# Ledger of designs, part 1: VH-VL binders against q2jir9

Every score and structure here is a prediction.

Target 1, 132 residues: q2jir9
Amino acid sequence: MHETDMTRALIQTLRDWWQSQPGQPQIARVHLVVGQFTCVEPASLTFAYAAQTQGTFLQGSQLVIRETPLIAYCHPCGQEYKPEIGRRYACPNCGSPMEEIRSGRELKIDYIEIDYIECSTNFTPPAQPEVA
Structure headers, positions and changes below count from the first letter of each chain, unless a header shows other numbers; antibody chains are not in Kabat numbers.
ipSAE, averaged over its two directions, is called F for ESMFold2-Fast, E for ESMFold2 and O for OpenDDE. V2 adds 0.75 times the mean of E and O to 0.25 times the DockQ between the complexes of E and O.
[cut] stands for letters that were removed.

## First folded at step 1 (VH-VL; framework fv_emapalumab)

Design m06 (at its last look DockQ between E and O 0.02; V2 from the best seeds 0.00; counts 0 for: pae E 18.3 > 2, placed apart)
Fold by ESMFold2, look of step 2:
Structure m06 (fold): chain C 132 residues (1-132), chain A 122 residues (1-122), chain B 111 residues (1-111)
Amino acid sequence: as target 1 above (132 residues)
Amino acid sequence: EVQLLESGGGLVQPGGSLRLSCAASGFTFSDYAMSWVRQAPGKGLEWVSAISYSGGSTYYADSVKGRFTISRDNSKNTLYLQMNSLRAEDTAVYYCARDLYEFRSGYSFDYWGQGTLVTVSS
Amino acid sequence: NFMLTQPHSVSESPGKTVTISCTRSSGSIASNYVQWYQQRPGSSPTTVIYEDNQRPSGVPDRFSGSIDSSSNSASLTISGLKTEDEADYYCQSYDSSTYWVFGGGTKLTVL
């Protein structure tokens, strides 16, 4: 599955980032920006994420997806338009091919929310459940 | 049909300069990142440089950083590689390649030119 | 920085199956998609596998790609080997520190 392979890559990217951070914080939410021109189904990606993060450093974290529209720019007409995904990508006014994409190709981590930790030299964190 | 045609290769002495060009046709050039990939005689492929669709981001292999400059002119559908301070180790066939890195995490090169030979010797 | 290591050459008889490995030196092979390129003598490279295991249109289904996390490697497998498969094969990947990296290439000889 495309979304399953993407989730594997996302988790590895998050693991590499997480291992480089001081204290290796508990991740609460991962915010993605996903463009409509990426052929990624947000619901499928969210489902794969939940399944693949069980028993990992991402246990209990939420994937939050912001979808961006496909927006192109027609140079002959000097204006933006929204292509009809799967049907017509050319400018509806003059028929020029889609040349410049202004939005809809995004596939990136926007930001990561971590759990707040209290700064105390006497704090002992609760034991984490084992993954089984 | 997508076509990429390199030109500007030739014989130069060490320390010399060359400018390579890649003429693109059959696709909307300004939508795609582009790369230069080289191959020394009898050797493997080595990525050299890449440029984003708009020209706003450029990337260089460590072996060429500071000596080579990638650029593009989207109004002329042309990719360039300015090669300065050339060394014998830069001797290679230089390929222009269409780079898909802005579309997928795969970062593949889906179309390649025929290459242009650069020979650095005295 | 990471490297991709391939065997220098492999040989096999027609009709047999050959596997070309591509081992990543640091970081996970699964972190980014792996591509495979075929280069026949005197020709430019062409893609035979992209996104780990996808075939472009026109590439026969006897070409397949796979990832093995335990050996930190990718593999190109060619079944039903034909004489026209004789070529150099390169794997390629990417990360944000080293950018585009090719393997050293493997010369496939069809005996």
Scores: ipSAE 0.000, ipTM 0.514, lowest interface PAE 18.3, mean pLDDT 83
Fold by ESMFold2-Fast, scan of step 1:
Structure m06 (fold): chain C 132 residues (1-132), chain A 122 residues (1-122), chain B 111 residues (1-111)
Amino acid sequence: as target 1 above (132 residues)
Amino acid sequence: EVQLLESGGGLVQPGGSLRLSCAASGFTFSDYAMSWVRQAPGKGLEWVSAISYSGGSTYYADSVKGRFTISRDNSKNTLYLQMNSLRAEDTAVYYCARDLYEFRSGYSFDYWGQGTLVTVSS
Amino acid sequence: NFMLTQPHSVSESPGKTVTISCTRSSGSIASNYVQWYQQRPGSSPTTVIYEDNQRPSGVPDRFSGSIDSSSNSASLTISGLKTEDEADYYCQSYDSSTYWVFGGGTKLTVL
């Protein structure tokens, strides 16, 4: 399953980050941002995460998902609007096609909560690879 | 330094088989999805197949489904493409590429091998 | 299933600006990210734009990407053209039903 593979990739990314941290901190919560336009089901991710983290450094941690709606920007109107996914993508005011997406395509680790301290830790993915 | 090196290409008769390999180095191979992309002489790029980081999910273009099999050996940092029932239209340079998806920054094929030529002729 | 259509060739003089379009046949161009690859003769492709308009480290700021839903297309714009920009350019996008799709490619000639 795609959701199962995505969860395993998430856990691998978290493991790499965790192993780089001094003291191997205990992770309490992992906060994700998942956009509605990604075709990812939050419930499926949460279920797969609970199953795949048993017996690992993430056992007992909680996956917290914040969904972002699909928000587009209409240049002729100068305003954001919310398309109806699967029904209508055009601007409801002027009928212009969807020109720019402002949110709804996110699939990112937002931040990680560590239980040995009360402040959240921002997750920074591995450095972007350089063009050869 | 990220490097991908393809091998296994050559001349083969229609209906024959070839197995391509892609040796990866300079990164944690088991953390990345991988893809095969081909390019017929003088033509454009065509995505062929992809495999998840674990090998648990595989994906194929309709043109090769049922004939090609993608696989990987994470212990050897190697990607494979088993090509069966080869046709003249499969003649192309085959590239392996690192496939950034699944919570990665920068969705793209960020690194490509140098390619290996497969020629199918009678 | 969808296709991405590019002009077969474009040409422009050194120092000028050129724009290469990539039109999606079905579904919105904006529904998934668009990437752009440069392939110089005898070389493997390299990324010049990812996620619609982002530049990888080392790619000059004269390369930029944009989306135009009125034409259901993405565009790669190269300003201050140099002879070394002469190459084939490919757009790419994703769909959960087709997976990865490349445009047919555009040959850029710098005259």
Scores: ipSAE 0.034, ipTM 0.664, lowest interface PAE 4.7, mean pLDDT 86
Fold by OpenDDE, look of step 2:
Parts: C-alpha cells; sequence; structure tokens
Structure m06 (fold): chain C 132 residues (1-132), chain A 122 residues (1-122), chain B 111 residues (1-111)
C-alpha cells in the first residue's frame, strides 16, 4: 500500500518530466535512492513499479534502487553509528537516544537513463530533472 | 549560468489583475519544476504556487487558491503567474524559483530570481 | 498542517558559531527534507542548505544543517561567523496538505 502510493507519485513525476522532453524519449531505467529509514521496501517498490508501469510510457523500464543506510550521530560520543531499525535507535556505545540523523531518510530520483533514438538527428539528451 | 528574471510587477488596485513572467535561461527549463514565492515588505517568505515540469501538476497556497494561476511555456522558457482578484495582502516581491523535486519530500528551491514587486493599493 | 518556528533574531561575534533552530509544530521533522535559505539585505534569497544537510556549490562549509528528532527541529549552524553572513535565514519544508512551508525567518546579526 505504501509502496503502491509512492509508485503512483513516482510515475506521475516521471510523466510530467517525460511529457516535457523533446521527442518523448524512451526511459530505460529510473534510478532511485531509498533510505533504510523510509520504511520503503525496495522489493515491494520494484514490484509495484513493474505492475503500475504496464501499458504506460514506462513499460519495460527498470527501477534501480540504491539504498542508503540509517546513520545517526551521537553527540555525547562524538561519532556516527548505525541504529538498529525497529529495534534500537540509541547509541550502542553510550545509550543516548537518537537525535540527529545523517543518512537513511532519502527517497528521491537520482537520475534517469534514456534510450536514444538513433533516427532522430535533432535529439538532444535532456538534463536530469534532479541531480544527486 | 542559471538565470531567472521576473517581470510584470507594478501597482494595481484591489480587485485588479496582473500577470507575472519569469524568463529562465542557462538550463533546460522543461526539465525543472518551478515555483513562485513572495515576500511582503518587511516580512518573511511565503510560498505561493508551484508547477511541474510540463504543467501537469499545479499547487497553490490556500491564500491564493482560486485567484492565482500558475502556468508555463516551455517553448519560451517562461513561467507565468496570473493573479486575479488581487488584495492588499498580496503586496509583495514575487520571486520565481527553480525547484528540485522528490516524490516523497516535495520540492526544494535551488535558484531564485531577483523578484518583481507587486503593489496592491487603492 | 504544520508551522516552522524560528527565533526572530540571533547575534554573535565574528569567528564564533551560531545555530538557528527550526521547529516543526506537528508531524515529524524527519518526514520531509528541510531547506535553508539566506537572504542578505536588499537581495533575493539563496539556498544554503537543501535536503537537511546538503550544501550547494559555492556555499562554504561553514554552513551545515542538521535534524534533531528529539526536539522535532532542524538547525542551521554557521561556524566561523563572518560579517557577510549577516542576513535573514529561512527554513522550509513540505507537507502534502499545505505544501511548502517556510519558517518565519531569523535575522542574524554579526556583532
Amino acid sequence: as target 1 above (132 residues)
Amino acid sequence: EVQLLESGGGLVQPGGSLRLSCAASGFTFSDYAMSWVRQAPGKGLEWVSAISYSGGSTYYADSVKGRFTISRDNSKNTLYLQMNSLRAEDTAVYYCARDLYEFRSGYSFDYWGQGTLVTVSS
Amino acid sequence: NFMLTQPHSVSESPGKTVTISCTRSSGSIASNYVQWYQQRPGSSPTTVIYEDNQRPSGVPDRFSGSIDSSSNSASLTISGLKTEDEADYYCQSYDSSTYWVFGGGTKLTVL
């Protein structure tokens, strides 16, 4: 359900971008960054993507997910640590509660790979809608 | 170099209309969402409206919903804001801003124009 | 709906470190990215932090962003304060219902 809704939003975002591109190029791969602290399951998202893209401009495209770990910073210890998601978020060294997150909340399009249309001599590859 | 140049501001009476434009250059305009953000004299920033890459999605602040219309012409690299039924409280410098979008966290602004002043006064 | 609350003003001497807080009234501060914008007197805003802690090109590393989940707030930290840092600073985030929300702004005075 969660991934389904996100996939819908993703497709809409991609559609808006795609519609604005000259020649409406074929999207080969969509690269996402997904943090471990987002509660998004990559496999579920990939499945939802495959299902929801059928019959659309994204049919046949691949969703490529790069995961980022949850990393927090412990001020008392002065160092980063990896919280145990769903189990223990506190610093493993001193037990301080998690206060600052440095990584793991990402959920964004990193970049898009486009299949070039060789027959189009006037095609200019579009810039990425979002640059990491 | 990314440039955003607003125009169309001026003095208008309450109930009047203005159309703002934002000319974009230095980047592929059609690859970016855009926003309007305003700032009343001596006040803070207030988001006004946003539009997706092709215009397929538009967003409005409650304060302007039903009165303002955001649009874009990608062939002209131009963003627009049609402002109708203007009120005194709409008096502000209006900035266009280039957006970065992620489907979970929304938009962030990375470039801003210099702004155009809209004054609504009788 | 949520609001972002910032202190009205902060001041510090050159070379020192200042922190500007941005507290979210409802929902988790971690739910959406927080951005920070600098606006010098008479100028348009410029982005100094995006996605909580990312720094755009050209922004010195003296600027940093952080998220504190315990206080449900974001913070902009400016180390090695310079006179040129004197400006208004705004935090911004997003909500699916009200969309983009700015903090009230913080005036930073370099003494």
Scores: ipSAE 0.020, ipTM 0.626, lowest interface PAE 7.4, mean pLDDT 88
ESMFold2 (binder alone), look of step 2: mean pLDDT 93; pTM 0.946

Design m07
Fold by ESMFold2-Fast, scan of step 1:
Structure m07 (fold): chain C 132 residues (1-132), chain A 120 residues (1-120), chain B 111 residues (1-111)
Amino acid sequence: as target 1 above (132 residues)
Amino acid sequence: EVQLLESGGGLVQPGGSLRLSCAASGFTFSDYAMSWVRQAPGKGLEWVSAISYSGGSTYYADSVKGRFTISRDNSKNTLYLQMNSLRAEDTAVYYCAKGYTEFRYGMDVWGQGTLVTVSS
Amino acid sequence: NFMLTQPHSVSESPGKTVTISCTRSSGSIASNYVQWYQQRPGSSPTTVIYEDNQRPSGVPDRFSGSIDSSSNSASLTISGLKTEDEADYYCQSYDSSTYWVFGGGTKLTVL
């Protein structure tokens, strides 16, 4: 997995969304869901994001990564199980190889937070935009 | 010292409204998801609502959906629960709870609770 | 939607070991983490186990958690029972359809 290329794709997706938004909002945080079995290293992705957003519309924004666990399904046993990533993927009960993945492969934008400026009145900021 | 202090509970008539607050201290409030969990007298725990660290995502139990609204003000370290169209079955102690992680929404620290009684 | 089922009550003598089960009605118990909460009479809940089997600081090692996918259940095991362990115990898990669910609670009596 190339985290630099993945980050570039993410930024392009964000740019396309941002350019479609009225007022060109200031983005504060981008929430990304990353499954544990994507072969994406979260720290590398976060570093690439910080580097690639300098001088762009995303400068100063934070990439927030939430991980989802790897869950596989064993057909012979009729049950889900949690593989030990990097150690053992086979079913612990019967030894069948991992053929079906139920979760842990997610790689998606969850939602986007934009900055709000409140004046000295008791204004409620408008609802924050969600990912398209 | 991590603290969660609920307030706003009291007696209200059926069909009425009430707003609960939870003041957080001792941790970086804006880094954690928050939940409201209630417990009717002599009954078990029931999850009511949850909100992501930013307030961008909110979740509701079917029993309160459309009547309750969860919100937060990260600049004031405060969580809110606006309760409308209250019913007798909403009578409970309402707990504010801090999440462990943004994604998993388990409860790390619990407040002392505030009692809401809905009766005529 | 799923439910978590616990025994209503369990009893055991001081010094013995007790196990409280938490069975998931649909979907795998292993699909998301399970937490366990202790609520002593007149008190707010406190967390005794998080992420299936982890103990918060200050929780004695007498408390342990486990997952059994074959029975679709989580278990809380308390060894060396003490009178102070008398409490209601709740399991809790999550999925993307039902969101957060608590078990019905188990009253532990130490006799």
Scores: ipSAE 0.000, ipTM 0.515, lowest interface PAE 13.8, mean pLDDT 83

Design m09
Fold by ESMFold2-Fast, scan of step 1:
Structure m09 (fold): chain C 132 residues (1-132), chain A 119 residues (1-119), chain B 111 residues (1-111)
Amino acid sequence: as target 1 above (132 residues)
Amino acid sequence: EVQLLESGGGLVQPGGSLRLSCAASGFTFSDYAMSWVRQAPGKGLEWVSAISYSGGSTYYADSVKGRFTISRDNSKNTLYLQMNSLRAEDTAVYYCARDFSYWGEFDYWGQGTLVTVSS
Amino acid sequence: NFMLTQPHSVSESPGKTVTISCTRSSGSIASNYVQWYQQRPGSSPTTVIYEDNQRPSGVPDRFSGSIDSSSNSASLTISGLKTEDEADYYCQSYDSSTYWVFGGGTKLTVL
């Protein structure tokens, strides 16, 4: 689907997580894993994120995207191969259809970085949170 | 632009060991399978070893199986070849190559590093 | 396991057409893709043909690849031969038992 709708869903997931956190921390960076077979364009997603976070609890945060390649496994050949998205999905060696995908379908939050908090206290500072 | 830079070659005595490195830049290293291809002085190209994008699958030519180990560090964008029990017939320029398709579409090659095995 | 056999050398005059063959010893040449690499003296190899007959960006259309099932061979054809085409040429293919295999190479001399 369009990156604007996907970004809206991401922001809702982040809001639900954020509201569950003690102190509702200031979010610095959101790390997202996006597989190449999702057909999500990272620059478009980043642009939509910047636009949709204006005036929200995420204003000023950065979306950091790590891409994963589309890698398939051919059972008859016993070999991984890299399909060409939009052009060729079958095994180039034997012609078998793409039945097993090893990577490239990911669309998930990896972890969230919060701003470092200086508490002006004698207690040890809290550890950075990660999305479970 | 895409660059592959080999290092670690040199003169070694028979039975010795060397570790070759290939530093990759200008592309997402973790998206590609990589190979080592060698060329003995005045001879043709010979494929030596290959590694999948994640490092989970490795392949070796029969001539080096059990003596050479291919590995990669995707966090450092570096490919390695650990060469043990070296023989005179291992003398060659060793090339690092990027494999676009996993069936030998070597679209970028390094400059090569010379390994000489002699007493 | 299979082998790829090329002629050791070929020579031709500027402006002419030359063809270099690559014959597969077992299994069909058409069963797996064939790539062609050019290596000039003192340089690393570069791709001139991939997937039997495809040309990378920047390679002139004077270079073409083909498959001949009757001789179980692949061929690299260079038309309008130029002095800068002088190089060693290697074919290469793959299968799941032999893995990656290079031909022995052909030295092209432009006289």
Scores: ipSAE 0.006, ipTM 0.556, lowest interface PAE 11.3, mean pLDDT 85

Design m11 (at its last look DockQ between E and O 0.03; V2 from the best seeds 0.00; counts 0 for: pae E 8.1 > 2, placed apart)
Fold by ESMFold2, look of step 2:
Structure m11 (fold): chain C 132 residues (1-132), chain A 120 residues (1-120), chain B 111 residues (1-111)
Amino acid sequence: as target 1 above (132 residues)
Amino acid sequence: EVQLLESGGGLVQPGGSLRLSCAASGFTFSYYAMSWVRQAPGKGLEWVSAISGSGDYTYYADSVKGRFTISRDNSKNTLYLQMNSLRAEDTAVYYCAKHGYDWRGYFDYWGQGTLVTVSS
Amino acid sequence: NFMLTQPHSVSESPGKTVTISCTRSSGSIARNYVQWYQQRPGSSPTTVIYEDNQRPSGVPDRFSGSIDSSSNSASLTISGLKTEDEADYYCQSYDYSNHVVFGGGTKLTVL
C-alpha cells in the first residue's frame, strides 16, 4: 500500500523528534492532518500505523486523523468552491477546470500527546502515493 | 444510510466449519476497517477479529487465532469470517461492525447479527 | 492484556442521574480512548460516546463521558433518566497489541 511508505516516513520523523527529547517520553497519540486531495485513505493509514509501530517506541500509541476539505479557486468567477471528490472537479458555476487548490493537500503532524506533556512538530512527507 | 447485513449462521457440530458473510452498503467499503464482534447468549460483547480497508492487515482475538480467518471482497462490498474447528464456546450472535476513521476500537455501525450454535 | 471492569447493574428513578464506571486493570486509562455502547434487549449495540467524551450525531447531550486518572477509570453519566435509557451499557478500549477490549457490561434499570 502507498500508505505503508507514508507511514514509514511519519514514524521516522517521530523517531527523530523523540531521540532529541530529554528522557524517553511515552507517546499516547499522534494527531495528523490529512487533506482530502492526497490520494490517502485515512482509515488505511491508521491501520498501517498500528502495524508498523508494534515493537517500537510508538507501541500502543494511536494515530488520530483530522481531514481537511478540498477547496479550489475559480479565477473566472473569482470565488472558492468545493469540488466533488471522485466525480467532478470543475467549477460548478462556469465549468472552468480546477487549476488552483487552496486546501486539501495537507499531510502533517498537528501535535503529539505524551504521558507527561503535549508537544507538536512539523512533518514534511515524501511524495504522495498512488492508490491504484 | 449505512447498512450491514450478516448471513451464514446456523447449527454446526463441534469441529465443524462455517462461513459468515456481511453485505455492506451506504459508505465507501474499501476505506474502512471492519470487525466481527460476538455475544454468547446472556453474556457480554467479545471482539473476534478486524481487517483493514485494503485487507492487508488482520488481527484476531487469542481465543480464535489459528481457527478463524477474516477476509473481504471490496468488489462485492462483503466481509467474511471463515470459522474452522468450532467449539461449544464459539456459540454466539456474531455482529459485523464498521470502524470509524480510527480503527482502534471505535465501531460506528453494527449489523443485526447472525446466530451460530455449536452443539452435539 | 488488561481488563475493563464495570458494575454488573445500576438502578435509578426517571429524572435522576446515574454514573456507570469502567476501571482499567493495568496501564493508564488516559492513554487509550474509551468508547461507550448502548444495547437494548433484542437489539444490536449503538454508540453513545466515543473518544472519551464525544457524542455521535443524534445522541442527547444528557449522555456524557469522562476520564479520571486517579482511579484509572472512565465514566458514562446519564442525566435526566428516561425509561428508554433502560439497556446494557459497555465500555470499550484496546490493548497494546491492537486488540479490542470490552468491559463486562452494566445493566441499567430505570424504575
Scores: ipSAE 0.026, ipTM 0.664, lowest interface PAE 8.1, mean pLDDT 85
Fold by OpenDDE, look of step 2:
Structure m11 (fold): chain C 132 residues (1-132), chain A 120 residues (1-120), chain B 111 residues (1-111)
Amino acid sequence: as target 1 above (132 residues)
Amino acid sequence: EVQLLESGGGLVQPGGSLRLSCAASGFTFSYYAMSWVRQAPGKGLEWVSAISGSGDYTYYADSVKGRFTISRDNSKNTLYLQMNSLRAEDTAVYYCAKHGYDWRGYFDYWGQGTLVTVSS
Amino acid sequence: NFMLTQPHSVSESPGKTVTISCTRSSGSIARNYVQWYQQRPGSSPTTVIYEDNQRPSGVPDRFSGSIDSSSNSASLTISGLKTEDEADYYCQSYDYSNHVVFGGGTKLTVL
């Protein structure tokens, strides 16, 4: 459900970038970073992408998703740990509440492949409602 | 002793606005996520919104998204809920609830609630 | 998204054992922790079970929680039923749209 909306936003972001590029080259692959704490399901996002890119400048392109794990930092222990998403978020060593997230909230375009050339994106996606 | 005290409830017309407050004490406020949970008269519990301990992340039920804004002032140990474009179906007792963990988890403490009535 | 379904009401005599079910409509019930809250008439909710089967301090051991993956449900069991147990009981969990989800609530009447 939210993957559909995210896909729409992603396509718009890509469109804006694409229109600003000289020659508007054919995009082969879009590399996306998705944190595990975003609650975004990669398979659903990939499906939505395939469906919504039909008839667009992204037709035939592939979405490549790299997932990042949820990692928190416990200040009392001075250590990172991996919370159990949906279950327990406190530090497994001391029980302190999760105060700082080091990884897992990412939702961004990493880079785009054009004719086997990696092109870094220099833009930040617009802020969207938190879904994680 | 943990205490949560809601305030700001009252009668408001449809389309109106209210701002709820929750004064917290008895724990390190900034270490814990907080939520608003409401209960319409004679009905069940409905989660409304949550905010992380730092305030950096906010979450909303679909029914209030775009209309309600959750925030907190950790220097004042206070949780807020700005409610705009109020509807009759928003009529409920609004509870301030403390999470057992900072981001997400069970509610371990509840306030006494404040009544919001939306009626013409 | 999923829903949690509870029976509307249950009744039992003092001293007996009652069980309140909470069935998840989709996804595994064991994927996310389930909590239970008690709400006596005219009062705020209080936590009686958290993280499936953990009991907060002050909650008597007559209260227990369990998970049944075969029926995709959680259960709150109250043994040695007392008149003071008469209340509404709500189960709660989380969905993967980052929503807190409550059951519809169950009214427990002590006969």
Scores: ipSAE 0.020, ipTM 0.621, lowest interface PAE 6.5, mean pLDDT 89
Fold by ESMFold2-Fast, scan of step 1:
Structure m11 (fold): chain C 132 residues (1-132), chain A 120 residues (1-120), chain B 111 residues (1-111)
Amino acid sequence: as target 1 above (132 residues)
Amino acid sequence: EVQLLESGGGLVQPGGSLRLSCAASGFTFSYYAMSWVRQAPGKGLEWVSAISGSGDYTYYADSVKGRFTISRDNSKNTLYLQMNSLRAEDTAVYYCAKHGYDWRGYFDYWGQGTLVTVSS
Amino acid sequence: NFMLTQPHSVSESPGKTVTISCTRSSGSIARNYVQWYQQRPGSSPTTVIYEDNQRPSGVPDRFSGSIDSSSNSASLTISGLKTEDEADYYCQSYDYSNHVVFGGGTKLTVL
């Protein structure tokens, strides 16, 4: 399953980052940006994450997904438009095919929230690694 | 608009079996995890079971493990709960609930519920 | 395993503000998102707050959510109380095994 492979890659990226951190912090939430044109099913991805993290250093952490819409740019019209995924990708105004994608292909770790006993601190890791 | 319609509830003897169904419409069913949540008369909400959008992952409350089986048929947009070895304490209104994008987020839609009464 | 503990009932006059607490028995309340559901008599639950403090479309600005790590609690605050706010309110989160956990529920009476 596509989401299973992606979840495995995500967990490995998180493990590499976690191993590099002093004190091996307890991870509370992992924020992931997923574009709609990746055709990744957010609910299946988060469910796969919950299942695959059992018994690991990520046990009990939550995967938080922020979706970005598919936005394309039509050069003849000089404007952005929102394709209807699975239905119509051409410009609704002039019919030109979708050639430039402005957003919707993201698949990356945005930031990680860690759990501090003494301090309710969250932070954005400098690395912000790409999952894809 | 999203609709969830439960069916299959009724009166059943202790030790008996019953299968609940939840017909879903208004969203891409296979994209979303689904749960069953029950509520005994005059009591609070109790989570029973959940299933991922693909159907590959399932979770159960300890009180129903080994007795209940959650499943789904994405071609029919239908969620199921097979209930075996029913006990009086299983008497409740059973709600079908849809998860949002994040499985560990919130239930964004609930059905109207179907009453299961386990009694002699 | 942990429990989410809510007061059994709260009462307040119309126009006033009420706060309902939801306390986690073990592990940090901030570990997992907290949602809040409203259930009126004879009705299915509906979401009033999700992901700690987010409000679904159609829910009035009078409803707000917050997390207090010092008391290990989440809170639902309803200002400008109206009679239609009378309902049972449930908090909900997830445990370390990704099981859904509901609070026991709080009956709100507006008199």
Scores: ipSAE 0.007, ipTM 0.616, lowest interface PAE 9.6, mean pLDDT 85
ESMFold2 (binder alone), look of step 2: mean pLDDT 92; pTM 0.935

Design m12
Fold by ESMFold2-Fast, scan of step 1:
Structure m12 (fold): chain C 132 residues (1-132), chain A 119 residues (1-119), chain B 111 residues (1-111)
Amino acid sequence: as target 1 above (132 residues)
Amino acid sequence: EVQLLESGGGLVQPGGSLRLSCAASGFTFSYYAMSWVRQAPGKGLEWVSAISGSGDYTYYADSVKGRFTISRDNSKNTLYLQMNSLRAEDTAVYYCATDRGYTFYFDYWGQGTLVTVSS
Amino acid sequence: NFMLTQPHSVSESPGKTVTISCTRSSGSIARNYVQWYQQRPGSSPTTVIYEDNQRPSGVPDRFSGSIDSSSNSASLTISGLKTEDEADYYCQSYDYSNHVVFGGGTKLTVL
């Protein structure tokens, strides 16, 4: 499965980042940007993430996916336009083929939310050994 | 300057039909998706329908599906909404809006046209 | 399909700050962009925030937008309240099937 391999790569990227972080924080949510022209199905990626993170440092974390539209640039017209995926990729004004993609190919980690650890407010005096 | 001008609203009896028009100027009309958004008197905004820049894709709210038809004529820079089998619940100001940000960001709105469905 | 829920009304005195929430009933609020519109009586809506937190030209920096994934909500914050800020405010988003959803609207009273 395409999404299975992509999920494995995502988890490896997260592991490399996590191992570099002081204290190796508990990850709450991973925010991912997925463009509409990546051929990635967000629901499939979310299911694969939930399955592959069991028993790992990511267990219990959520994958949050933001989708970006496919946006192309028409050089003859000097303007951006939104292609109609699966139907029409050419410029609707002049008919030029889609040659430059400005958005929609993203597959990237946007940011990571970590759980906060509360400091203890209960002080216990240190025990001292008694010599008897 | 971008301008949107709605027309075609009026009083109609239940079961009747009306066709709304939205004349657009100041931008390359065929590049951008367009929407119809309505607002019943004293109520909130409700999205009705959207159409892609080419006209090849159309979308409808469940409340109007099968009764309303959105279309556009890019040679005339005009958006249309054909409304059939009108109900009292369709009484509203109908706004034409552009989606020039590609994220259903309605950056320009018309002044609206009032449709009243009553006996 | 999902719903966006806003408080029906909020009020605050001039110079203070208000926050209007917009909660998504299913699916992540962060999945799709959130826009915010202002509507005064007898007028068409105008945009105060687009794509979660961006301000259109001419909108003062007193207006800001944010997303909170933990509560599954978006927020519009207006600081330094002025009487001209009195209006109805609507949040709006969409889903992967390109259906557009508006929140029910919040009436802001400055008193």
Scores: ipSAE 0.014, ipTM 0.667, lowest interface PAE 7.8, mean pLDDT 86

